VHH binders against UPF0282 protein Pars_1056. Designs and how they scored, part 3

Target 1, 306 residues: UPF0282 protein Pars_1056, of Pyrobaculum arsenaticum (a4wjr7)
Amino acid sequence: MEILPVGEESLGVRSMCLYVETRDVRILFDAGVSLAPRRFGLPPHPRELERARSVRGEIVRLAQQADIITVSHYHRDHFTPWYPSVYMATDGETYKKVYGGKKVLMKSPADLNWSQRRRHYGLAKALQEAGAKAVYADGGEWRIGGTVIRASPPLWHGPAGSKTGRVIAFAVSDGEERLVFVPDVEGPVEPEPVAFLEEVKPTVVVVGGPPTYLGWELERALQRLTEIIDIGPHTLVLAHHLLRDLAWREKIEAVLQRAEKRGVRVATYAGLLGRKDELLEAMRRDLYAAEPAAAQPAEEGIDEGD

## First folded at step 15 (VHH)

Design x80 (from x77 with E61K)
Fold by OpenDDE, look of step 15:
Structure x80 (fold): chain B 306 residues (1-306), chain A 121 residues (1-121)
Amino acid sequence: as target 1 above (306 residues)
Amino acid sequence: QVQLVESGGALVQPGGSLRLSCAASGFTFSEYGMRWYRQAPGKEREWVAGISRGGTYTSYKDSVRGRFTISRDDARNTVYLQMNSLKPEDTAVYYCAAYYYDESGKYYDYWGQGTQVTVSS
């Protein structure tokens, strides 16, 4: 199994885009990238925009190679929209380049909140136009050669009942490695993601960590992360909301110590690439302080609070 | 009282090197990003280089990238600009500036009086 980080907060953007290749299949997980319209009252810095464009280019490149593209849920940083966006580095044709003719495993609309439902509707239509073959993936399983892909049941985006809605995780097994991609569970906070991991018994876990910069449900998240470590993967990849905090390492020190004690490698997307973390959003004030930037007009759109 | 004092400006030949220093006082230096600007005769002041708090981020004007290096010493409340491979077009008064953005996006800035750099054969 080859695992390639594509987009993530540690790589300077809002994303969890991950490319996985086995002997049998190539999968691009959550082919999206976005920038926070406002952080610390500031719009994206030009350096962030540049990074978004770069990541988008990589997404498009890898999408051409991918057999399957997944959509874990319908936040803007987890899929490619059908409309132009500066903050998502898309034009009117980008979604065709990403999804055109592809098999798409996507979250069922059955339990979506209003915001995700709206985005689902738009994306579903766009996928049809692009000639993509979309399948609702919740609880599903697929075998391709010696590779098995499994989707979780619906999981909570953070705490149960959250307005952020539901997500699904994906497991990929090729007989050597078992990777579980667990997006936007904010820790996890709830036990259901951990239960799924216990069932799959992963060798590699990729998880959307807790938003420590918000201070919400941190104790529960830390407990769940400890439980994940105790499952015994050789690698735990921490991503997304956690990496929007410059002080994330200090805030989860107990988890890191547990991992070390258990012999679990903890890495960021950047770390997997042998790079230093570049938390550009979290550094937005620092970017502006060092490099002057012209105020860019706010992109018309609802800050989805992703 | 807030003070930024630039030093190190001189007359040098093309291809030469200079190191500028800016000593800060009267504010929490470590919390501020630092910038170098320059203003040539008859031209507008332009940004040259910047360094964030803690030095975690550095940035440069394209025309100086690879030749200039910005650094800081928080223990000495000083920011530096190492200038190598100097060109006549680098001739200007160089200014040091401190910038801070609060959590609401409001910024505060302080400026030095500048130091003259002249590159001429």
Scores: ipSAE 0.896, ipTM 0.969, lowest interface PAE 0.4, mean pLDDT 95
Fold by ESMFold2, fold request of step 21:
Structure x80 (fold): chain B 306 residues (1-306), chain A 121 residues (1-121)
Amino acid sequence: as target 1 above (306 residues)
Amino acid sequence: QVQLVESGGALVQPGGSLRLSCAASGFTFSEYGMRWYRQAPGKEREWVAGISRGGTYTSYKDSVRGRFTISRDDARNTVYLQMNSLKPEDTAVYYCAAYYYDESGKYYDYWGQGTQVTVSS
């Protein structure tokens, strides 16, 4: 099994895009990239915009090679939109290059909030227009040669009942490695993601970590992470929300210590690539202090906020 | 009182090198990003190079990339600009500036008085 990190906060953007290849199938998980429209009161810095374009180029390239593309949920950093966006580095044709003719395993719309319903409707229409073969993947299983792909039932994006909604996770087994992609569970916090992992018995776990930058009380997330470590994967990839905080290692010290005791490698996407973490969003104040940038106009379709 | 004092400006031959220094006082230097700007006669002031807190990020105007290097020494409260392969177009008054952005996105800046660099045969 070959694992290629494509986009993540450690690579300078909001994303969890991951490419996985077995002898039987090539999968591109969550072909999305985005930038925070506001962080520390500032819009994205030009360096962040440059990075988003670079990551988008890689997403397009790898989508051409992929057999299957996933959509774990309908947040903009997890899929490619059908419209131009500076912050997602798309034009009006990008979605055809990503999804054209592909099998798309996507979350069912049954339990979406209003904003995600709008995104689902738009994406579903765009997928049809691009000639993609889209299926609602929740709880499903696919066997391709010696490779088995399994999707979880819906899991909470954070604490149960959260306004962020629900996501699905994906497991891929090729008979030797078992990788589970668990996006945006914010820890996890709830027990169901751990229960799914216990069923799979993964060798590699890729999980969206807790959003420590929001001043959370971390108790439940740290407990769930120790439970994941105790399952015994050889590698735990901590991704996404966790990496929006420059102090993330300090805030999960107990998890890192347990991983060391258990012989579990903890990595970011950058770490898997042998690179240093480049947490550009968390560094936005530093980018502005070193290099001037003009104020940027708001993107079309950005919700208002105080 | 906040003070930024540039030094090291000189007359130099094309192809030569200079090192500019900017000594800072009156503020917490380690919390600020540092920048170099320059202004040639009859031209607008332009950004040349910058370095973040802790030195973890550096950036350069395209025309000086590969020739100029910005660095900082927080123990000495000093930022440097090493200028190699100097060209007549680099002739300018060079200014250092310190920038701090708070958590709401408001910025605060301090400026030096400048040091003259002249590249001429």
Scores: ipSAE 0.743, ipTM 0.930, lowest interface PAE 1.1, mean pLDDT 91
Fold by ESMFold2, look of step 15:
Structure x80 (fold): chain B 306 residues (1-306), chain A 121 residues (1-121)
Amino acid sequence: as target 1 above (306 residues)
Amino acid sequence: QVQLVESGGALVQPGGSLRLSCAASGFTFSEYGMRWYRQAPGKEREWVAGISRGGTYTSYKDSVRGRFTISRDDARNTVYLQMNSLKPEDTAVYYCAAYYYDESGKYYDYWGQGTQVTVSS
C-alpha cells in the first residue's frame, strides 16, 4: 500500500486530502483544499495563496490517476467546488478535471444541516455534469480485487449534536495494511469513531485531531486518542484541526508519551513526507510581520461553517 | 526610546559581499518580525527580505533570492542581511524595520535611519 499525503495544515493549507494506492485500486480521499478567509483578523497571506495553488495542482494531477474519489462530508476543504475560488484555487472547470468520469464515494445527504445541504446539491449537480458515477457510501463496502474499502456509518463532526454535522470515515485493506481515514471528528470526542477503528483493527490511522486553537476542553479527545493508540496501529497520523495551533504538541503531550511507550509512530502529513511542519495559517501573523502583503477582503462565497 | 540602528553599509565592487547589521533597543525584539527595505535614488522604497520572530520563516524579493540571506540573533537584539554577488542595481539606502501584528490584525512598526550601500567599479 502506497500512502501519499497531498494536503493538510502541516503542508500549509486546510485539507485532509490523501492519496492511497493498492495493487488493485487508486483512491483520492477528499479532494479539497481551502484557506481560512480570516484568521487573527487577517486574510490569507500571498504565501498561503501560492501554497493552495500548488496543492490544488497536485490534487488535479492525482485525481486524474485515481479510480475512486471520496467526499466524507460537505465542508469546502473536503471537495472540489464547481465555481472559481481564489482561496480554494479553482476555476470554473477544475471540478471536471477532478471528478470527470470518476467513481465518487460520498456521504449521504439525509442528515445534513442547511449549509451542507446547499453544498451537496451543488456538488451533486456538478458531478452529474462531469459524468461522474456518484454513490452514497454510508455503511457500505466495496471489493476491488484484493482490496476492500469500507465506509463508516455517519459519525459526529465533534461532539454529538454539533452544528458542524456528521462525516463518514473510510477503511482500506489490501491484505497487509489496513488504513482508516477518519476526517473531522475533532479528536475524536465520541465513542463511535473508536468503535469503527476497533472493528477494523487498523495498521495506520489518519484522524482529524481536536481543534485546540478554539480553546475547548480536551479531556474527551485525549481519552479517545489513547484508546486509538491502544488498538495498536504502527502509525497514527494526527491531522487537520489540531494543526491550526502552533502549540499542538504541548497540548497533547500525554498522548505523545503514551504513543512512545506503546511503540506507535505519531506523524503529521509533513512528517510522513520527511518535511518540517509548515503551519502557515497558524503562522499568519508571523508571515505578515516578515513579508508585506496588500490587505485582502474575505473571498465572497466562503461561509464560516467550515 | 525605541531605536533601530543600521550599520555595515559601504562601497563595494560588483560581485562583492557585504553584511548589514541592525541593532534594536527599547522594545521586546524577540516578539517582532524583522524586515530589510531599500530605496534607490529616484525610486520607491521596496521590501527586500524578512524574517519572522523565532526565525521560523524567511522570505526574499525575487531579485535577491539566492544572493542575500537574512538572519537574527535574539540574544543580541540584532538582525543581519548578508549580501553576496552584489550588482550595481543593489545600490540603495538599506533600512531595517520591525513589525508586530496583534490577534485582531492591527500592526505596529518601527524604522531605522538607513545605511548606504554602493556597488560600483
Scores: ipSAE 0.745, ipTM 0.928, lowest interface PAE 1.1, mean pLDDT 92
Fold by OpenDDE, fold request of step 21:
Structure x80 (fold): chain B 306 residues (1-306), chain A 121 residues (1-121)
Amino acid sequence: as target 1 above (306 residues)
Amino acid sequence: QVQLVESGGALVQPGGSLRLSCAASGFTFSEYGMRWYRQAPGKEREWVAGISRGGTYTSYKDSVRGRFTISRDDARNTVYLQMNSLKPEDTAVYYCAAYYYDESGKYYDYWGQGTQVTVSS
């Protein structure tokens, strides 16, 4: 199994885009990228815009190679929209380059909140126009050669009942490695994601960590992360909301110590690439302080839950 | 009593090197990003290089990238600009500036008086 980080907060954007290749199949998870329209009252720095464009280019490149593209849920940083956006580095044709003719495994619309429902409707139409073959993935299983792909039942984006809605996780097994992609569970906070991991018994876990910069549900998240470590993967990849905080490492020190004690490698997307973390959003004030910017970005809707 | 004092400016030959220093006082230096600007005769002031708090981020004007290096010493409240492979077009008064953005996006800045750099045969 080959694992390639594509976009993530440690790579300077909002994303969890991950490329996985087995002998049998090539999968691009959550082919999206976005920038926060405002952080610390500031629009994206030009360096962030540049990074978003770079990541978008890589997403498009890898999408051309992928057999399957997944959409775990319908936040803007997890799929490619059908309209132009500066913050997502798209034009009106980008979605065709990503989804055109592809097999798409996507979240069922059965339990979507209003915001995700709206985005789902638009994306579903776009996928049809692009000639994509979309399948609602919740609770499903697929075998391709020696590779097995599973989708979880609906999970919560953070705490149960959250306004951010629901997500699904994906598991990929090739007989040697079992990778589980668990986006935007914010830790997790709830036990259901852990239950899914216990069932799959992963060797590699990729998880959306807790938003420590918001200061809520941290104790529950730390407990769940400890439980994940105790399952015994050889690698735990921490991603997304957690890495929107420059002080994330200090705030989860107990989890890191547990991982060390249990012999679990903890990594970021950047770390997997042998790079230093570049938390550009969290560093936005520092970017502006070092380099002047005349930022007049177009006003787009703010989704702080992404 | 905030002060930024630039030093190190001189006359040098093309291809030569200079190291500029900017000593800061009267504010919490370690909390500020630092910038170098320059202004040539008859031209507008232009940004040259910048360094964030803790030095985790550095950036350069395209025309100086690979030749200039910005660094800082927080223990000495000083920012530096190492200038190599100097060209006549680098001739200008060089200014040091400190910048801080608060959590609401409001910024504060302080400026030095500048130091003259002349590159000529």
Scores: ipSAE 0.900, ipTM 0.972, lowest interface PAE 0.4, mean pLDDT 95

Design x80 (from x77 with E61K)
Fold by ESMFold2, fold request of step 21:
Structure x80 (fold): chain B 306 residues (1-306), chain A 121 residues (1-121)
Amino acid sequence: as target 1 above (306 residues)
Amino acid sequence: QVQLVESGGALVQPGGSLRLSCAASGFTFSEYGMRWYRQAPGKEREWVAGISRGGTYTSYKDSVRGRFTISRDDARNTVYLQMNSLKPEDTAVYYCAAYYYDESGKYYDYWGQGTQVTVSS
């Protein structure tokens, strides 16, 4: 199994895009990238915009190689929009290059909040126009040669009942490795993501970590992360919301210590690539202080959520 | 009283090297990003290079990338600009500036008075 990090906060953008290749299938998880329209009262810095364009280019390239593309939920950093966006680095044709003719495994709309229903509706029409074969994946299983892909039932995006709604996770097994992609569970904080992982018994876990930059209570997330470590993957990738905080390592130090004791490698996407973390959004004030930026109009109507 | 004092400007031949220094006082230097600007005769002042707090991010105008290096020494409250492979078009008054952005995106800046760099054979 080959695992290629594509986009993440450690690579300078909001994303969890991951490319996975087995002998039987090539999967591009959550082909999205975005930038926070405001952080510290500031719009994205030109350096962030350059990075988003670079990551978008890689997403397009890998999507053309992929057999299957996923949509774990309907937040803008997890899919490619059908409209032009500076902050998501798209033009009006990008979605066709990403989704054209592809099989798309996507979250069912049955339990979406209002804003996610709107995005689902728009994306579903765009997928049809691009000739994609969309399938609602919740709880499903697909066998392609020796590779098994399994989708979780809906999992809370954060604490149960959260306005952010629910997501689906994906497990991929090729007979040797078992990777689970668990986006935007914010830790996790609820027990259900851990229960899914316990059932799969993964060798690699990629999980959306807690949003420590928001100042939330961390105790539940730390406990869930130790439970994941105790399942015994050889690698735990801590991703996404966690990496919007420059002090993230200090805030999860207990988890890192347990991982070391148990022989579990902890990495970011940048770490998997042998690169230093470049947390550009968290550094936005520092970018502006070092390098002037021309005024840029904010994109109208863009959700500023997760 | 805030002061930024540039030094090291000189007349130098094309291809030569020069190091500019900017000594800071009257503010918490370690919390500020530092920038170098330059202004050639008849031109607008332009940004040349910048360095963040802690030196973790540096950036350069394209025309000087690979030739100029910005650095900082927080113990001495000083920012430097090492200029190599100097060209006649680098001739300008060079200014040091300090920038701080607060949590709301408001910025505060201080400026030096400049030091003359002249590249001519």
Scores: ipSAE 0.724, ipTM 0.926, lowest interface PAE 1.2, mean pLDDT 92
Fold by OpenDDE, fold request of step 21:
Structure x80 (fold): chain B 306 residues (1-306), chain A 121 residues (1-121)
Amino acid sequence: as target 1 above (306 residues)
Amino acid sequence: QVQLVESGGALVQPGGSLRLSCAASGFTFSEYGMRWYRQAPGKEREWVAGISRGGTYTSYKDSVRGRFTISRDDARNTVYLQMNSLKPEDTAVYYCAAYYYDESGKYYDYWGQGTQVTVSS
């Protein structure tokens, strides 16, 4: 199994885009990238915009190679929209380049909250236009050669009942590795993601960590992360909301210590690439302080905790 | 009282090197990003280089990238600009500036009086 980080907070953008290749199949998870419209009251710095464009280019490149593209849920940083966006580095054709003719495993609309439902509606239409073959993936399983892909049942985006809605996780097993992609569970906070992991018994876990910069539900998240470590993967990849905090390591120190004790490698997307973390969003004030930003119109949008 | 004092400006030949210093006082230097600007005669002031707090981020104008290096010493409240391979077009008054953005996006800036750099054969 080849694992290639594509976009993530440690790579300077909002994303969890991950490319996985087995002998049998190439999968691009959550082919999206976005920038926070505001952080610290500031719009994206030009350097963030450049990074978003770079990541988008990589997404498009890898999408061309991918057999399957997944959409774990319908936040803007987890799929490619059908409309132009500066903060998502898209034009009106980008979605065709990403999804055109592809098999798409996507979250079922059956239990979507209002915001995700709206985005699902648009994306579903776009996928049809692009000639994509979309399948609602919740609880499904697919075998391709020696590779098995599983989708979890619906999971909460953070705490149960959250306004952010639900997500699904994906597991890929190729007989050697078992990778589980667990996006935006914010830790997890709830036990259901852990239950799914216990069932799969992963060797690699990629998880959307807790938003430590928001300061809620951290104790529960840390407990769940500990439980994940105790499942015994050789690698735990921490991603997304957690990496929007420059001080994330300090805030989850107990988890890191547990991982060390259990012999679990903890990595970021950047780390997997042998790169230093570049938390550009979290560094937004620093970017502005060091380099003047050209006055550009801000793209309209809201940060919904994507 | 806030003060930024540039030093190190001189007349040098093309291909030469200079190291500019900017000594800061009167504010918490370590919390500020630092920038170098320059202004040539008859031209607008332009950003040259910047360094974030802690030095975790550095950035350069394209025309100086690879030749100039910005660094900081927080213990000495000083930011530096090492200028190598100087060209006549680098001739300008060089200014040091400190920038801080708070969590609301409001910014504060302080400026030095500048130091003259002349590159001429």
Scores: ipSAE 0.904, ipTM 0.972, lowest interface PAE 0.4, mean pLDDT 95

